# Ledger of designs, part 6: miniprotein binders against d3e3m2

Target 1, 234 residues: d3e3m2
Amino acid sequence: MVELRVNAGNVKNPNVHKIGIIALGSHLENHGPALPIDTDAKIASHIAFQASLESGAKFLGVIYPAHELKEINHGIHVSLEDLTDEIVKVLKSAKKFLRISSVIIVNGHGGNLPIVTTLYDIEERTGLLITLNSKIIESEGPHGGSGELSMAKALGIIDESQVENQTNLEEYGEVGLYMFGEARRNDPNIEEGALDVEENGVYVDDVYGQELLKLAINSVLLDVEKQLDSHYGY

## First folded at step 21 (miniprotein)

Design k14
Fold by ESMFold2, look of step 22:
Structure k14 (fold): chain B 234 residues (1-234), chain A 99 residues (1-99)
Amino acid sequence: as target 1 above (234 residues)
Amino acid sequence: SDEELKEKIEELLERAKELVRRAIELDREGRYEEAFELYLEAIELLLRALRKLSQAARKEPDPERREELRKEVEELRREIAEYMKRAEELRAILWAERS
């Protein structure tokens, strides 16, 4: 048998090959007419993949199901328990076959944030060290707004012919989470986003989108550095 | 209101300046991971300010004031790109030191 050359290629540290990077988004949530239904999955996948290319960490793909808050009854989502179980299943498979010891989950969907309450359960059930990176959803602004439109332009997934219709909130009330009154009452940040989209509209800026993506990718690369420091002792 | 929007933008810019000042000190001391992290935090605040300033420029009805705001947007974009470039250089240094 030929000895495996695990450090071949662009690998910056012998232990980086034990780090996996996986995307978590949503495949079935509306983002207005200018953005694809799987915007979250595509953005998270791009960030995860680019971070894996630049660091040498293993790219593990994208998790299929997503969660959403009860008061945002939109799209096709699963319970937090079912999402947690699917993450465990995928990561057990990765650990079994790919010799990883830690994982960075790149989250591109706000509805998935509750998994912070189940991360320790996932770590216990998989034996993996897990970091959740939600930088892009913290940075992009309102749902289906200028940040996502701008990133979508940079990625080539925007339908620019529909941008003028993006804030027809009577028809596309998911934009800015405008239509979700209970969510807006419960979360001042959601209310701020809805008002922002209604009052200020949206725009597309390719350079802004590129900088958002760079911020998110570098945030994941910082998480790689932190895992190397804390888990692998450098 | 316009005054509340300007105050928010100024708050974001001042917070980012404080983070950059600290990042530069860490950078000079060779504490590159800490500097890298603070540059990213500053850039995040600057990108939020950029979005708000871009919205203000788009909504401005007076063409002369609108052009002034576009100039401010352009300047902020250049600043963000400069800090991002340094952050990425620090990341490259960190990885070279580990190899």
Scores: ipSAE 0.882, ipTM 0.947, lowest interface PAE 0.5, mean pLDDT 91
Fold by ESMFold2, fold request of step 23:
Structure k14 (fold): chain B 234 residues (1-234), chain A 99 residues (1-99)
Amino acid sequence: as target 1 above (234 residues)
Amino acid sequence: SDEELKEKIEELLERAKELVRRAIELDREGRYEEAFELYLEAIELLLRALRKLSQAARKEPDPERREELRKEVEELRREIAEYMKRAEELRAILWAERS
């Protein structure tokens, strides 16, 4: 059989082909009228794909289901157990067919953060080293706010004619997680985000959005370097 | 309040300045992965400050003060781009060293 040229192209590190990068978002969560319902999935997929292009790591696509806190009764989400099982299923398939030994999961949805408690289980069940990268959700600001609007502008997925309606919080209470009183009482960061959109509104800034995306992409590229150091002996 | 917003911006800028100074020291010592990480941490804080400064500029009713704030926003954008450029140069160095 012909030898597979796993390092062909502009790929200089001999081990990077063993690293997979996969997006995790949400496909069915409202983000106000200016942003698509799959905003999280699209942003995470863009970051994961660009990081794979720049590093030479394999792009593994996007995971369909997402989790959300019980007090945020919004969108279509699954239990943490079901999300964990789906991640294991997808990553077993990738390991079986793609010759990977480690994965970076690019998380674009705040409701998925609890998977940090199941990462060990995922690693054990898949036999993969896993890094969870949630930099963009930690950096973007309030849900459906200026950060996501600005990234969406940079990506061409915004409906700019609806931006003036984005902070009509009686109609679109998901923006800033404004309508979720129990979540706001339980988490001061959620409360701060809701107050921020209520007091300061939202805006669109293409340059700001581009820099947020660059930050997130480079954060994933740093994770690639760290996996090369720790897992592959460099 | 508006004064709390300005205080938050100053805190973010001071924290980012310290991280940049540390990143530059690591960069000069040839500790490129650590410098790269610290530049990204600083840039994250600067992007938070940029969002808040942009909010302040949009809310400013006095046109002369508003224009001054917009100039500060543009200056901060240029600084972020400069640090991002260096971070990406460090990544390229790390990539070449691993070849």
Scores: ipSAE 0.866, ipTM 0.941, lowest interface PAE 0.5, mean pLDDT 91
Fold by ESMFold2, fold request of step 23:
Structure k14 (fold): chain B 234 residues (1-234), chain A 99 residues (1-99)
Amino acid sequence: as target 1 above (234 residues)
Amino acid sequence: SDEELKEKIEELLERAKELVRRAIELDREGRYEEAFELYLEAIELLLRALRKLSQAARKEPDPERREELRKEVEELRREIAEYMKRAEELRAILWAERS
């Protein structure tokens, strides 16, 4: 039985080894011509990984499937039940092999928000304390809009030659969720985003993108602090 | 509309200003985790305002007014950077106190 050196490296509180940070995004979802179909997954993964580096918590990777309302058909998505089951499967594996007791899920896709209704089920089935962090999607603005474009520039995944075409909403109606009339009628937040891209356009700002990423990373680091306080007795 | 955009910017800035006041108060009281959280909430609102102000500057047809808006954007960027710097300092303090 090997004895692990849990204080090795830049680790001031070894309880960080009991905390996992995992990204949840969308890998197969249109974001207009300037952004890759895995934009959400890459942004969430960057945030999760950077937070793991700065806190010492374990980076658990990225969850593959994503959920979305059926009336929003801009990608390949699964039901809420199937997403919940996949999260449980991945987190059971992490618990089994990595000795974690809690997880922070970094959510980079608005369509995943309904998992807030299944978090207790996930906690019961895994035995893990789960915190859902959706700060970046709450902060970034409309789908495929200026926030995502700006973060994509900061990450080096933007096709700048296509930015002028991003608001050609007849061809790329997924931008702002503009083309999804039923979704817009059902959700005033979706309607607001669609009108924003139509009326105000989009732009790219590297500094703005970097500050959004910093906000999201620090939000995850705050969640780590809160888990250390509330779950591990400090 | 342009008027709706201006109204939203003003609302965001006023909400953020209130949060910053509360964060500074907590910071001075040594309540660093609460201050850190409120700084992040304020910064989020300021980033929303920054996006909308940048949109306003880009669509402004009058070059003198456009330049005024660009200066406001620059000022807001500096303010965000200063609050982010303080938030990150507080985070570093909190992490050190875990040892």
Scores: ipSAE 0.862, ipTM 0.938, lowest interface PAE 0.6, mean pLDDT 92

## First folded at step 22 (miniprotein)

Design k15
Fold by ESMFold2, fold request of step 23:
Structure k15 (fold): chain B 234 residues (1-234), chain A 99 residues (1-99)
Amino acid sequence: as target 1 above (234 residues)
Amino acid sequence: SDEELKEKIEELLERAKELVRRAIELDREGRYEEAFELYLEAIELLLRALRKLTQAARKEPDPERREELRKEVEELRREIAEYMKRAEELRAILWAERS
């Protein structure tokens, strides 16, 4: 049997090898003309990968499907049950082959938030401790707005020639979730975002985007520290 | 709405200032994980304020007031960077203490 050198490389606490970090976004979702349809997946993947590099925890890649509420659907999404089942499938494979005992799911898409209601089911079916980190979607502001544009600039995935068209809300009503009148009437957070893009427009700020990414990465690193303290400290 | 934007900015800045004060106290007490968490919470509020302040500066028609707002934006950017630097230093301490 081969014995792995768990302290090799820039690893100070080998218990990080028991922690997986996986991205969860959306690959098929409109974000206006300046942002690609896989913006959420790319942002979540960047955050997850950078956190794995800085902590030493294992990078597990990105989950393909995403969920979204019917009333604000602006992409191709699956049911909550199907998303939950895919997460379990991927994490069972990771546990089977990679010797992990816990996972941090880095969520870059608001429509995935309902998985908080299935986290216990995921933990039960996989035997893994699961932390859901949704910091970036809590911090970035309106859909397709200045936060996502600024992060996209920092990541090199923005089409800056289209930024002036980003708030043509009659054509790109997914921006700010502007076109979803019923959702706006029923959710003050959605209404606030829609009014924000309508009244204030959008802008691109590379430094702002970099700080948003740093906040999200460090939030994941805090989750790693919490798992090390509470789950592996005994 | 412009008045509401200004009020929201002040609310965010005041809330963040309290969190930073508490984070500094925890930092001085050697409670580094707690300090790290509070710095990140404060930075999140400051980044929300930064976005709103930038919007206010972009909409300001008076060139003298616009330049004042632009300077406030730059000052807030520097403040955020300072707190982020300390948060990352605390994380490095926590990482080193695990080995």
Scores: ipSAE 0.890, ipTM 0.948, lowest interface PAE 0.5, mean pLDDT 92
Fold by OpenDDE base, fold request of step 23:
Structure k15 (fold): chain B 234 residues (1-234), chain A 99 residues (1-99)
Amino acid sequence: as target 1 above (234 residues)
Amino acid sequence: SDEELKEKIEELLERAKELVRRAIELDREGRYEEAFELYLEAIELLLRALRKLTQAARKEPDPERREELRKEVEELRREIAEYMKRAEELRAILWAERS
């Protein structure tokens, strides 16, 4: 039997090795001409990875599928059930091989929010304590809007030459979810986002993007601390 | 409307101000985790206000008013940076306590 050097590296508390951080985004969604189709996955992955670097928690990578409302067809998505099953599969593997006791799911896609209803099922099936963190979704604003554009600038994945075309909503109606009338009618928050893009347009600000990412990372770090407390009574 | 936007920005700023006030009090009392949480909540509101205020500044047709809004944007940026810095300091304290 080998003894693992659990205190090696910049690790503040060796119990952090019992915590996993995994990104949940979307790899296959249109975000207008200025953003790649895997914007959400990369934003979520950055937040998750940076939080793992700073806390010492295990980085578990990124979940591949994503969910979305049927009324919003700007990408390729799976059912909530299929997404839940994939999360369970991945987390069971992580628990088995990495001996973790809890996980923080860093969600960077609004369509995944219904996962909150399946968290108990995920916990039961995996035997893990699960925290869903959607802070970036709560903070970033409209789909393909100034928040995502600014974070994309910070991450180096934006096409700045296309920002002027981002608000051509007749051609790129997915921006602000403008084209999805039924979804807008059903959800005032979606309506607010669509109106924001329509009335105020979009901009790119590197510093704004960096601060959004910092907020999200710090939020995940708070969740790491809470999970440590939950396991060890700090 | 523009007036509604202004009101929303003011609401966000006032809510954030109250959170910061409470955070400072908790910080002075050594209740660092609670202070950290409130700083993050305040920063979230301030970033939302920053987005809206920046948008307002960009579309303002009057040059003098636009310049005033830009000054407010820069002040808000500095405020966010200050609170983020303190939040990160509190985080460092919290991690040290658990080392």
Scores: ipSAE 0.897, ipTM 0.953, lowest interface PAE 0.5, mean pLDDT 94
Fold by OpenDDE base, last read:
Structure k15 (fold): chain B 234 residues (1-234), chain A 99 residues (1-99)
Amino acid sequence: as target 1 above (234 residues)
Amino acid sequence: SDEELKEKIEELLERAKELVRRAIELDREGRYEEAFELYLEAIELLLRALRKLTQAARKEPDPERREELRKEVEELRREIAEYMKRAEELRAILWAERS
């Protein structure tokens, strides 16, 4: 039996070791010609990992599957049930081996938002306190738009030579979810995004991308603070 | 549409301004976690406004108006940076208090 040095490193509160941060994105979605198919996963992972570095919370990696509306077929996705089951499986493993008490799920994909309806189930099945953080989705704007392009620039995963082609919506209709008429009709937010890309195009701004990432990271750090308070009364 | 966009930007800026006002008050009172949260909410709105304003500047056909919009963009960038800096300082204070 060994005593772990729970105060070593940049750790200010050793209770932070009871908190896990895991990314949830999408690895298999078209984002136009300028962005990789795993953009959401990499953005979410960056936010989750940076938050873990700054807080001292445990980084748990990234969930592999993603969910999406059946009306939006720009990628490969699983059912909400299958996604929930995978999350439970991963978090059970994390709890078992790492002795965590709570988790922040950092979501970088809009199609995963329905997971909010299964959070209680995840909590019951894992015995963990679960916080879903979708701040970046709330902030970044349209799919494949200026926000994601700018963050991709900041992360070094953008093909800048293809930005001029990003708004060729006839060929790359997934940008702004432009091609998905049914989804647009059903959700005014999706419609707004599609119109934004159509009317305003896209741009790349490194500083803007960095600020978006900082916002998201700080949002996760706020969730860490709240979980510390919830578990330990600080 | 241009007027509607302007109104949307103004609404975002006004909402953010109110949040910042409250954040400053909380900050002065030493209620750092609450101030931190409000700064983040304000920054979110400001970043949304920044995107819209940048788009407006890029598509503006009148050179003089375009230059004015670009100046507004740069000022907004500065404000966001300032509030982000303070938010991060508050976060640092929160962590230090837990030592």
Scores: ipSAE 0.897, ipTM 0.953, lowest interface PAE 0.5, mean pLDDT 94
Fold by OpenDDE base, last read:
Structure k15 (fold): chain B 234 residues (1-234), chain A 99 residues (1-99)
Amino acid sequence: as target 1 above (234 residues)
Amino acid sequence: SDEELKEKIEELLERAKELVRRAIELDREGRYEEAFELYLEAIELLLRALRKLTQAARKEPDPERREELRKEVEELRREIAEYMKRAEELRAILWAERS
């Protein structure tokens, strides 16, 4: 068996090789005319990948399926059970082949939040320590709103010519989840987002988008530090 | 709705101010991990405030008031940049300690 150069590259602590970072988003959701259907997956993947570059932790890619409430049907989603099973499958493979001990899941999609209830099951089935990071969802604001538009600008995936049409809520009711009356009635946070888009519209700011991404990346890096401390007593 | 927006912005700014105060104290004491965490929490709140304040500025019908709001936006941007810079410096220290 070959001896791996665990200190090579920008790796400051070789124990970081025991940590994996994986993105969880959504690849198949409408975000209005200015954003691609895989916006959440792209944002989450960027955050996860950049955090892996800076920390030296292993980048594990992105989970393919996503979950969403049944009353929010702006995309293609799977059940929470199916999502959990896929995460377990992927992480078992990563553990088997890459000898990792812990994983940070970088979540960029609000519909995936219920996965918090299955984290213990994922840990038991994989034998990994799991941290769920949803900082970007907590920070970005409404679906298809100024936060996502600004991050999309920073990542180069926005169609700026369609920003003026983004708030045509009759045609693009998924923006701010405006069209989903039942979901809005059931969740005050969704209602707040819908009203925000309706009353305040949307804008694009490259610097704002960059700062959001920096916040999210730094949050993931903090989770890497905590996992290092948890495993190695720093 | 406009008054509600103003109140929300003020609340976010006050909460962030308290977090920054505590972060600075911890930083001076050499408690860098705790300071770093509080800076990130403060920055999150400030970015929320920035979004709301920017939106308020864009829809303001009075040109003089709109200009004032734009100045406030720019000041808030500078503040966020300052705290982000310090947070990243603290992160660098923390990583060096774990090398």
Scores: ipSAE 0.896, ipTM 0.953, lowest interface PAE 0.5, mean pLDDT 94
Fold by ESMFold2, last read:
Structure k15 (fold): chain B 234 residues (1-234), chain A 99 residues (1-99)
Amino acid sequence: as target 1 above (234 residues)
Amino acid sequence: SDEELKEKIEELLERAKELVRRAIELDREGRYEEAFELYLEAIELLLRALRKLTQAARKEPDPERREELRKEVEELRREIAEYMKRAEELRAILWAERS
């Protein structure tokens, strides 16, 4: 058999190749007229891919399904249990074929946050150390708002001609989760986001978007560091 | 309200200043992973403040006050970039220690 040169290229520490980085977003969720329906998946994939390039960890792609709260009747989503099962299935395949021992899941969609309650189950069923990184959704601000618009500008996926229509909340009530009254009543963070979009509008700032992406990428790189510290001899 | 927005900006900036002070101390002590983490936490708060400050500048009807706010936005952008640069330098140090 030909020897596998796992340290070839920019990978100088062999333990980093035992770490996988995978995106988790949403492919079918409206973000107003200026943003694509797969905004979450694209942002999460960019962060995961850039972190893999900079660290040398293996890029594992993006998980297709996503979850959302029942109060947010929008987009195409699956149950928490079905999402958990799909994550386990994908990660078992990655472990089987790619010689990884740990994974960082880069989450770009707020509706996926309940996966935090099933991480232990995922770890038991896969035998992998799992880190869930949700920094970008914690940092980006309201759904379809200035943070996502600005990152979309940096990524080249924005329709700037539609930005003026982004806060037509009568038509695009998904922006800021404005239309989801029950979700807003149940979660003060959702209410704050909806009010923010209504009161302050949205804007596009390429530099702001670039800094948000850098924050998220470096947050994933910190997770790589922590996995190396505790599990791979550093 | 606009007053609530200004109060939130001040709170975010003050908390970020405290995190930066701690990050600098850790950096000087050679505790680079901890410093890296605190710089990122500070930057996150500063980015939240930047978004809110930009919103305040865009909504300001008085052109003199609006320009003052725009200068504050620009200063905050430079500060964020500076801390991000240091965070990335610390990451490079940490990776060099592993190579």
Scores: ipSAE 0.883, ipTM 0.949, lowest interface PAE 0.5, mean pLDDT 91

